# Ledger of designs, part 27: VH-VL binders against c7peq0

Target 1, 252 residues: c7peq0
Amino acid sequence: MHNKIYNSFIDRKAKGIKSFAVLIDPDKVNPADIADLAAKCTAAKVDYIFLGGSLVITNHLDECVQQFKTLCDIPVVLFPGSPSQVSRYADALLYLSVISGRNPELLIGQHVLSAPAVKKSGLEVISTGYVLIDGGAPTTVSYISNTTPIPSDKDDIAMCTAMAGEMLGMKVVFMDAGSGARKPITESMISRVASQVSAPIIVGGGIRDAEKAYLNCKAGADIIVVGNAIEKETSLIKEMADAVHAAAPVLK

## First folded at step 6 (VH-VL; framework fv_inotuzumab)

Design c52
Fold by ESMFold2-Fast, scan of step 6:
Structure c52 (fold): chain C 252 residues (1-252), chain A 122 residues (1-122), chain B 112 residues (1-112)
Amino acid sequence: as target 1 above (252 residues)
Amino acid sequence: EVQLVQSGAEVKKPGASVKVSCKASGYTFTSYYIHWVRQAPGQGLEWIGYINPSGGSTTYRRKFQGRVTMTADTSTSTVYMELSSLRSEDTAVYYCARDRYYYDSSGYFDYWGQGTLVTVSS
Amino acid sequence: DVQVTQSPSSLSASVGDRVTITCRSSQSLLHSEGKTYLSWYLHKPGKAPQLLIYEVSNRFSGVPDRFSGSGSGTDFTLTISSLQPEDFATYYCQQYDNLPLTFGQGTKVEIK
């Protein structure tokens, strides 16, 4: 199936249906806990499992993908820090271009190197305009190439960046405060971006409670991604999923 | 030479547990996955799950989740599969099989154990 | 689950015959260019299964040239160009594109 996961993003957006994604770092999750985590995600009606991490010592990413694919029916989407290792069992790959920065490696360079392997993997590739917003803490992206995130209060810069990404052909906009963010992206910024962009908007980083997840959806986010808060307290999965889904019409 | 040697036949009553072993030799034990596949009398092959002996990561088919446990002992190059709450329909020959993991290819089996017959009867 | 169906369920043949076994998957196993995750095994009563073919058409080490695999998408074929006495066995196809891994029901090749 060509573009099955991307088509689910655009179809759900067109219907006003909000999606919740749980971000799992394969390098941080205890393998023995994955079955329980998968069951909790299923019970909470999580829409997507996002898998991504920076340090892979063994086949952790591929094995984590296989565990989720075997234990639940939720689509698994790769959110890679490095595009060199992929799992063929995943449903899609978010092919991130860091358009908020001016590092050629993160805009296109690493993609040139990974493209043959990504094509051979057979994964659905979703071109993603990644917009890093200042979350009040250093991020992997800012560390790797000294890229400056967009200031948290510069709504128009984020808006113009997202518009440029869309006009350059990127299928999805990902607004990220970063893993470990101290503050989430504001509703004001999300609203400004959503007012000018038709592509699905993914928002993540620093979201710690159901109320913020709900407000982000009302501001115009289409997919809410939560990692760190859930990593600390898995009961938040249901609370966040319920809040995200409450911002949308009832599914038929 | 690559060899997978399994433990002998078992006869169990319904509700009991069985633990089947698979001892590997002739290769680097931690470099390959070990899968378990069973064949009930007159039926085809059914995949149960696998273990990565490096680190002990496991993946089980959903229908066996909660009843199957796979472990690996690197000191003896042995993989174990324990199946609990046995039912008559668990009567089958159980095979361990080696998965020649390559970064974009896994899930086919180059070498298999000889099989262990597990009979569940009252 | 991806279902895999073999045909025929059984066939009778003589030494020297050309034997063809088919395997159909419920969805495409084509993952990428040149990568289709379908394998074939030979199984004899009381013995371990043996790998014959992986990735549709690649013979495993030591497998005689008379065995060949072909196909694409959802339709696959195992061909034995000239059946030998040791080839009377049950043959299984297996898909490994999707989890859980699934096998066909088997095709028994019997002496005529």
Scores: ipSAE 0.592, ipTM 0.828, lowest interface PAE 2.5, mean pLDDT 88

Design c53
Fold by ESMFold2-Fast, scan of step 6:
Structure c53 (fold): chain C 252 residues (1-252), chain A 121 residues (1-121), chain B 112 residues (1-112)
Amino acid sequence: as target 1 above (252 residues)
Amino acid sequence: EVQLVQSGAEVKKPGASVKVSCKASGYTFTSYYIHWVRQAPGQGLEWIGYINPSGGSTTYRRKFQGRVTMTADTSTSTVYMELSSLRSEDTAVYYCARDWGYDSSGYFDYWGQGTLVTVSS
Amino acid sequence: DVQVTQSPSSLSASVGDRVTITCRSSQSLLYSEGKTYLSWYLHKPGKAPQLLIYEVSNRFSGVPDRFSGSGSGTDFTLTISSLQPEDFATYYCQQYDNLPLTFGQGTKVEIK
C-alpha cells in the first residue's frame, strides 16, 4: 500500500498550492469524446480526474478509468456511489463516510460490506468525511443517501461536523452541494470550516464559473471539483483551472 | 477448447490501412476482453489496446489513438483491428489475446497465432 | 510507462540444466496483500505465445512444474529446474500493474 495521492493533497496544501479536479460521470460521457476531454484536461493542467457518480455502472467505470489512464498522466481518483465501483487501475479511492447525516449504512455499514473488495483492489484508500450541504435542489446524492443535508446558511454546523470527522481520523473533508445543485456552498461556510480543520478540504457542487472557483480557494478550499458545468461547456476546464491555480494562499 | 484464429498475412504500402481479424471459439465471447499486441522484427512485444466485445468499448495506447480502430461482431465471435496511415515501422506480427476481464487481470491466457503485416514500398 | 528489463538477453543451455531468467521493473509492481502483477510467457517462432506464470508465482493450467516464478517489488525470476528439449524458446515477462501494459525485451534460451 502507498499514500501517493493523499501525500500530494497534504504537500500541495502545505505549500499553498490550489488543485482543480474535473468530475466525470462514466455513464454520461460519450466514449468517442474521452480522448478530446483528456487532451483538454492535460492542456489546462488539471490536477485530478474524479471518476464516479451515484448510479454509475461498474463496467463503464472500469473501462473509463483505463481510457483516461492510457490517454493522460493526470491522477484518476474514484468518487464511488456504491461498494462495487472499484477499478484497480485508478490511483486512489475516496472512501466516503456521509458524516453530515445519521444513516448508519452511509457512516459505516456499506464500508463493512465493501472492505474486502477494496483491500483486494490494491487501491490507495483515502478516508473522506463527506459533508452534504443543501444546494437548493434535490440531487441524485440526496435520493440515494436519504439523508438531510446541512442547511446552506448553518456555517457552524458544517464546521463542527468537519472537525468531528477530522478528530475521528478522516484524512480529507469533502464539502458537497451535490451534482445538479442550484447554488454552490458559500464562501463564509468554507472559511468557517477551513479555520478549524487542517485536513485538505475538497469543495464541489453548483460551481459554474471561474470567479466562484477562485473565491472558494481564497476562502480556504484546497481542491475545487467541477462536473455539471464542464459537461455543458468543456472550455470552462481551462478557465476554472487557471482561476484555481492563480488563487492566493489562504491567510489562516 | 479455447481458440483464437487470426486472418492471413498482409503486404501494404505506406499510407494504406490494414484490417486484421481474430475469430474466437470455445468460450462465451462476450465474457472476455480481447487485446492486441504486436512484435516488430528483432523487437519486444508492444501492447496496442483492447476491446470489450460485450459493449464494443475500446481503450487504445496513446501513440495509436486516431490510427487504430477495434470492433467486434458478436454474431460471428470475431474481433477486428484496423490500423491506418501505415508506416514502415508498423511492420510486425500482430497478435490478438484473451484477457480474463473478470478480475481486472491484464494477463493473457490464450493468444492467436499471429498475423504478419509487412509495410514496404 | 513502467519499463521491464530482462537479463540475460540470451543464454545457451543443455537439456537437464537449471535455467534462471530475471526481470526488473522501473517501479514496484506490488499493490496490496502480497499481490504483484507480473506474468511470464513462452514464445516459439511461428506459434502463439503461451502463458506460463501469472501473479509472479502461479503456474497456468497445464504448465509443467519445472517452471516456477518468484520475486517481489521490482525484481522477479523465472526458473526452469530441468530444461527439456521443448523449452528452447524465447521467454517474456509482462507487467500489468499499470497502463500501458508493458513487456520485457525477451530472453532467448538456445541449445549449447
Scores: ipSAE 0.000, ipTM 0.521, lowest interface PAE 12.2, mean pLDDT 86

Design c54
Fold by ESMFold2-Fast, scan of step 6:
Structure c54 (fold): chain C 252 residues (1-252), chain A 121 residues (1-121), chain B 112 residues (1-112)
Amino acid sequence: as target 1 above (252 residues)
Amino acid sequence: EVQLVQSGAEVKKPGASVKVSCKASGYTFTSYYIHWVRQAPGQGLEWIGYINPSGGSTTYRRKFQGRVTMTADTSTSTVYMELSSLRSEDTAVYYCARDWGYDSSGYFDYWGQGTLVTVSS
Amino acid sequence: DVQVTQSPSSLSASVGDRVTITCRSSQSLLDSEGKTYLSWYLHKPGKAPQLLIYEVSNRFSGVPDRFSGSGSGTDFTLTISSLQPEDFATYYCQQYDNLPLTFGQGTKVEIK
């Protein structure tokens, strides 16, 4: 199996290069705006387009993937909300296991249901240890799945959870405060996790400005994901991408 | 049984727009995507984009973005492709072609007969 | 974009001849699960193009068995084992592994 996208995560991390990803929810984006959005992402040198969300309830995912694939050269990575949300035209799939919670459906159950469709799609599969952190508001994941997030100040619990996920074979750690987050994940928690895991670390949720994106990179995040702020103001794409790319090298 | 029938040849001046139709029959119109492909004289086939007649969503190749518009009329099972700001380089035979769509097939099982669009003087 | 090139651009043949047409892609069309996204079409001027082969070697419904497709990775071949009068046409290969979809330039099979 070719791991082109995963290898890009690993290679960029090894070189100290920070990556910026824009998260787009196919159910919320206006189709008429996609060409302009793709052009802005290209001009800003966005590294990845993450497509999906915690609750994608329409069949527009595949069409949205195809629109981005034809309009720009930025890799498209699926961030799925349900077992059947796949498109063979995407470059990779983040196969999320919610390791911060104790819901067996989100640890493995939903994966059992989706595995045949995922395999048939031929997509690169990136096993992802998803660590939900309390962002000060209920998230779609916590609401629908009855999953309790890790408290925002419990750095060692987040660290141990990420370490366990890595030891169980997860290729990537995704630390997420969720789409409803009022507070982003702290630099302290990111640094604590980064000190103990070698896997690429994706950080998202509640990031509203370029300064926070930059500080998260300095703390040890490898990939910064932003969705809600960009939905409200697409001019932030360039500002955040520039900040992420300008982040100072970190030792470890 | 399955047929895609296109409108007749068009001659246009540079700067004009052209609208080509593709009438489908013999199947459930909203269950399949319709793609548009063109062939300029002496050149290969060039994919333009597609429309999903269920809901009307469209995907256009980058170079045509802003100049092409695809629409579908479910009451007549007809897809339209409108190309604006015509240039001499747009002279080509334009084809509509059927794809199962959501199944992500990408090959075309049935095609229209083609519509010659000539852009000159 | 994935480039697709055909050879030859044209050939002359007689009824009963074995005809081979080649298609080369600029990158592999094989996915991680073994599926390869390459199709072949027959086209006559003034007529609708017709699908012959999809996924390298699968004949479309109603296509005669004299048509066969083969190949892997980046190199593909369409073979007509015994050319019939209705087979004088232009043939096109197409990749659908990546967007935008791309086609070969075409190979014209003409009467000698």
Scores: ipSAE 0.487, ipTM 0.782, lowest interface PAE 3.1, mean pLDDT 88

Design c55
Fold by ESMFold2-Fast, scan of step 6:
Structure c55 (fold): chain C 252 residues (1-252), chain A 121 residues (1-121), chain B 112 residues (1-112)
Amino acid sequence: as target 1 above (252 residues)
Amino acid sequence: EVQLVQSGAEVKKPGASVKVSCKASGYTFTSYYIHWVRQAPGQGLEWIGYINPSGGSTTYRRKFQGRVTMTADTSTSTVYMELSSLRSEDTAVYYCARDWGYDSSGYFDYWGQGTLVTVSS
Amino acid sequence: DVQVTQSPSSLSASVGDRVTITCRSSQSLLWSEGKTYLSWYLHKPGKAPQLLIYEVSNRFSGVPDRFSGSGSGTDFTLTISSLQPEDFATYYCQQYDNLPLTFGQGTKVEIK
């Protein structure tokens, strides 16, 4: 079995190397634009392509994975919104447990239903403690799943939640302000979480410019994920990738 | 009886476009992917790409991106492949082939008879 | 891309002969569900290719039992135990472990 993607997270973190991921929602991307998007990601040295979304009315995930795998060599990591969002052609699956909330379906229930299909797929499975932070707007996850996000200024609650997730065996912590975020997660909160957990930290939601991506990396994020800003202006891919890569520690 | 029936041979000038059809019968059209594979004279088989007739989503091999377009008409159970900016190197027999397209498939169980496309000046 | 190479490029045989064709992939095709994603096709001039074997060793419906596939990892073999007149053709292996889908360059089986 490969732990290739998880090992890349761990190895890069150990070296102080920061990673940039582009989040693509298969239901929002125009299939005709995928080749251009893949070329831009390759030119910008994007480290990971994250595919997924929190609400899927029509499931185009499998086709989207196959298109990216054909068009570029960047690892494709699934960020699924439902148990049915699996493609054997992907490189890994972020197996999300929403540990910031108290909905048993999002903590374990949906995982029980998806486990046979995930196992059969042969995908590398990366257990992920998903910590939803209030971005100033209702998110699909908080609205549909009836989970309350952690308030944006409650750094210690986010820290304790991430610590608990790590202690329960989660390999990765994902801090997300959500796709509709008016404000991104603060550097203060990222720093508090990073001070207490050794797991790779993914940060996303509300990141609209290269400076914020850079500052989040300096605060302790290991992987920066951007979706909405890139959908509005794909030229940001290169700017954000460069900023993330520049945030490596002075002696790395 | 599963059948894939392709349109007839085409002769085109360099720079032109060609559109080949593949009509399916004997199964539920939207339940299977259709791939296109070609063979140039004296060469082996080369995969071009595929279409999912259920939603019209397509995946093309990198070298054909920008020149190939695949479409599906569910009312006639017909898949089309259009190749533009033709060069002499595109002279080949073009095949459509059926695939189950998801987790455990990727092999082609039934093929069309082939369409010879000749590009000459 | 996963490269697939066949040997020999051609061979001469007589009816009744045992014929062996090999196929090598640039990386292991054993990836998901413990299955290995390699298939074999028979192709005659003027006709469409026909599926013979899928997942290394499974004969497709209607394929005679003289055709058999074997192998694992990166090294695969198609065997025809007693060659018949209709078996003079070009044979192709194909990997479907990864995109793009790729074929071997072909092995032509000719009358001696």
Scores: ipSAE 0.000, ipTM 0.491, lowest interface PAE 14.1, mean pLDDT 86

Design c56
Fold by ESMFold2-Fast, scan of step 6:
Structure c56 (fold): chain C 252 residues (1-252), chain A 121 residues (1-121), chain B 112 residues (1-112)
Amino acid sequence: as target 1 above (252 residues)
Amino acid sequence: EVQLVQSGAEVKKPGASVKVSCKASGYTFTSYYIHWVRQAPGQGLEWIGYINPSGGSTTYRRKFQGRVTMTADTSTSTVYMELSSLRSEDTAVYYCARDWGYDSSGYFDYWGQGTLVTVSS
Amino acid sequence: DVQVTQSPSSLSASVGDRVTITCRSSQSLLHSEGNTYLSWYLHKPGKAPQLLIYEVSNRFSGVPDRFSGSGSGTDFTLTISSLQPEDFATYYCQQYDNLPLTFGQGTKVEIK
């Protein structure tokens, strides 16, 4: 398997370079706005475009992937909600196992069903330990996964969960408060996880401003993912990208 | 029998817009993508983009973004490509082409006969 | 963009000749599961282009068996085993592994 995108995660982390990803739900984005969105992401030097969501329809996903791949050079990474959410034109797939919960379908069951299609797609597969954190409100992710999120103040539970995922062979840890979160994941929790895992750490959910994105990077996040705030105000793309990139060390 | 029939030749002045049609027959119009490809005199083929007639979603090559618009009329099984702000470099034969299959799309099983668009003063 | 280069740009041949046209991509077109996304077309002025070969070596419906495609990775070949009068045309290869879709510059097969 070629690991071009995963290697970019590892190489950037090793250099202390922080990455910014814009999360786009193909079913929510207006197709007429994609060209402008791609141009804004390019101008802001967005590092990754994450495509997907819990209710994405397969044909919308594939078309959205093709639009971004044609309009910009930013890598497109799939963030799937179901086994059917693949596009051969994407650069990689985050193969999510919801390790924060006890639902065997989300740990391995759905993966068994999707494996032949994923293999046939030719996508780079990045095994991802997905850690759902309580964001203070019901989210699509928590509802769809039908699992209990880790309480927002239980730093050690999140840390131990991420460590277990890494020890079980997951290449990346994704800490997510969910798209509808009232509150983002705390810096304390990010720091606790970062202190014990070597895998790249993706943090998303409830991030509403550039300051929080910056502080999350300082706490140890390697990739910051923002979706909902950007849907409301696209000017945040540049502000957040700049803040994330500014968090990289200037001295070594 | 699958057929794609295009509109006739056009002569336009620089800065004008041109709209080329492609009428499909012999298959379920909304089940296949339609791509547009052009060929300038003495040059090779250049992909412009495509439209999904089911729903009307479009993907355009970056260099044409902002100048090209593709639309589909399901009642007449016709796809249109409109190119605006024409330059002499846009002089070309424009082809519509049907995308073969859903899962491994990107090659074209049937093409239209072509429409010559000439841009000159 | 993935660059696709054909050679030769033109060639002269007689009916009955074996003709070979090559196509080179700037990066490998090999996808997972052995799929390689390269096609070949025949084009005559004033006529619709015609699909000859898809997925490197699969002949499209109705295409004569004198046409064959081969190759892997970055280097591909279209062969016409015994050139017929209707085969004097321009041939194009196309990659569809990457967006934007790209074509070779064309190879014109002319009467000697």
Scores: ipSAE 0.577, ipTM 0.823, lowest interface PAE 2.6, mean pLDDT 89

Design c57
Fold by ESMFold2-Fast, scan of step 6:
Structure c57 (fold): chain C 252 residues (1-252), chain A 121 residues (1-121), chain B 112 residues (1-112)
Amino acid sequence: as target 1 above (252 residues)
Amino acid sequence: EVQLVQSGAEVKKPGASVKVSCKASGYTFTSYYIHWVRQAPGQGLEWIGYINPSGGSTTYRRKFQGRVTMTADTSTSTVYMELSSLRSEDTAVYYCARDWGYDSSGYFDYWGQGTLVTVSS
Amino acid sequence: DVQVTQSPSSLSASVGDRVTITCRSSQSLLHSEGYTYLSWYLHKPGKAPQLLIYEVSNRFSGVPDRFSGSGSGTDFTLTISSLQPEDFATYYCQQYDNLPLTFGQGTKVEIK
């Protein structure tokens, strides 16, 4: 058993060091652009590459993982659309349980079906309490699963959900407004969750600029993940990475 | 039976490009990845990358990125590898090799006979 | 990159000899319980390489039982129990646990 990626989350959080992750959807990225994207992530000192998968196309995820693993040294962490989407070449899998919803398939059902393949993959498995927050737009998760996201202003519901996930053994809390979010998660909600949860907190969805990434880190997020804004303008990778890293204490 | 048949030897000048072919037969072409591996004189085997013929997606080793292009023609069950900006260090026998591309794969069950590419002035 | 080193670089042997070739990886190739991604190839001058062994110890179809693979973690061995005339060749180990895929430098088995 190895916990290299999870240990990096824990160690960085303990030191107050903030991490930046770029989220890439294998179904939306042009394969010809991956080499340039990998180079930009390396130059910007991106901490993690998160790869999301499609429910329909099984091979795209694995091939995209292999491209990034060949082209850069940044850890590749799977953020799959389904627990069945694995690549043995990735460094870790965020094994998402959608604890904000009441769909038993997303809480445990799909995990039961995927467990043999996940075990065979040899991936470091990071149990993740996934908390979907209303970002003002329908998400693939809310549409396909018919689950309701937590309202954007219900800080205490998000807090209680994250606490329950932690108490049930989830190693990481992921607060997500979704890939199509019109608005990001509020600093108030992040702060409320961070005040009661010791697990690393990943925050994503609707983050459009470096200032918001910085403020989310100051509110208590440990890892900032950005996808849509980067997809539209890759120059933001360096700006956001710098802002996230600047939110950490100066150690020397 | 499974066969991978490669094109004949090539002699190129520095700065030129070379395109090597690998024709597959005896199996479903789109069900397997094709990798390219080379061996320079007196040296060991060096992995270059692969192509999935089913969609044309490619993965290239970092040092070849920008110089290698792999393509597949499903109508002829043929994979091509083009290497540009040739240097004397690119002189090698180039092999195509088959890989299932799933679970426990990454080893090569069948190989082509090799294509000698010589880069000299 | 995961480095793979073979020992010896060359050896001389006679028909009927037991030959052992070792392969060491710079990190463990154990991917998950029961899965270690190391293969062995035989290469003769002017011919395509041939797969002998995959996943440490599984003989590829048609490979004679005189060839066997063993090992775990970082240390692996290819054994030829009774060398035949057609076995004079260069042998390569390959790791496929990590990208880029990497090969050992080769072990040349020569006639004594």
Scores: ipSAE 0.562, ipTM 0.814, lowest interface PAE 2.7, mean pLDDT 89

Design c58
Fold by ESMFold2-Fast, scan of step 6:
Structure c58 (fold): chain C 252 residues (1-252), chain A 121 residues (1-121), chain B 112 residues (1-112)
Amino acid sequence: as target 1 above (252 residues)
Amino acid sequence: EVQLVQSGAEVKKPGASVKVSCKASGYTFTSYYIHWVRQAPGQGLEWIGYINPSGGSTTYRRKFQGRVTMTADTSTSTVYMELSSLRSEDTAVYYCARDWGYDSSGYFDYWGQGTLVTVSS
Amino acid sequence: DVQVTQSPSSLSASVGDRVTITCRSSQSLLHSEGDTYLSWYLHKPGKAPQLLIYEVSNRFSGVPDRFSGSGSGTDFTLTISSLQPEDFATYYCQQYDNLPLTFGQGTKVEIK
């Protein structure tokens, strides 16, 4: 397998460059709006389009990937609710292991069953330690995954979980407050995780404004993912992308 | 016996719209994507896009976005491609083609006979 | 877009001749697991195009064994080992590794 997307994550992290990703749920997006959304992402210089969601139950994922690949040049990365949700046209797959939980199916079981199909798809596979954090509301992720999220104020539990994931070979750490989160992950927790792991850190869930996106980057996040806020107000794409990009270090 | 049968030749003025049909038979209509490809005189083949007859979802090549609309009628096993705001450069033979459909291929096992669309004043 | 170029644009041949048509892509069509996404079609004016070869070298059902495909990376070849009267036609290659799907300009095989 090639490492183009993963190499872009680690190269950007090494340079202190911050990346912005827009999360699109194929089950929630209106197909008629995809062309306009792709154009807005291009104009805002969005770095990655994450496609997926916790409850993708239709063949919409593959078709949605093909629409974005045809309409824009931004890399499309699958963020699946199940390891079996693949499209060969995507640029990479975040192969999620829910390491914050104790469900064996989400740690390794479903991966064993999906591995032949994933290999046949030819997708770049990015092993991802997925750390679900309590966002103040029951989430689709926690309900579907049958796992308990890490409490929002237990920075050390999140830190140790991410460290363990990295030591077990996960290439990326994804900290997620989940869809519908009432509050985003704290700068304190992001900072504690960032102080102990070298892997790129993706942070998402509950981020509703440019200031929070910027502060998360300053705390140590490498990639900021926004979904729900953008579904409500697409003008936020430009504002958040600008804030994330502004968090890059000043040239010496 | 798989067959794709297209509607007859059309002559249109610049600015008009054209709607070409492709009637499928000999297989389960909703199990295969239908693509549209055109060939202008003296030029190569150009992919336009496709439709999934099972749900009606479509993917169009960027340059046709906003001008092309593909629809499917499952009761008649017919796919339509409508191209609006016609220009002389749209003069071409338009083909429908069935995607193999077994492993996310992008090659076409059966094609329609083609429909000549001429755009002239 | 991935550009696909065929050569020659036309050729003249006699029944029984060995015919070779080439196809070149602007970038490798090799997928990351080793599959290469290139197909070949036969087309006669007024008739539907016909699939001959898919994934470089796999003959479609019912296609005579005189047709064979080969190649890798960016360079591909369609060979007709002994040309028959029904083989006088235009041939097209197509890549399906990347969107948008793209085709060669065609190679016309004419009677000498």
Scores: ipSAE 0.170, ipTM 0.672, lowest interface PAE 6.2, mean pLDDT 87

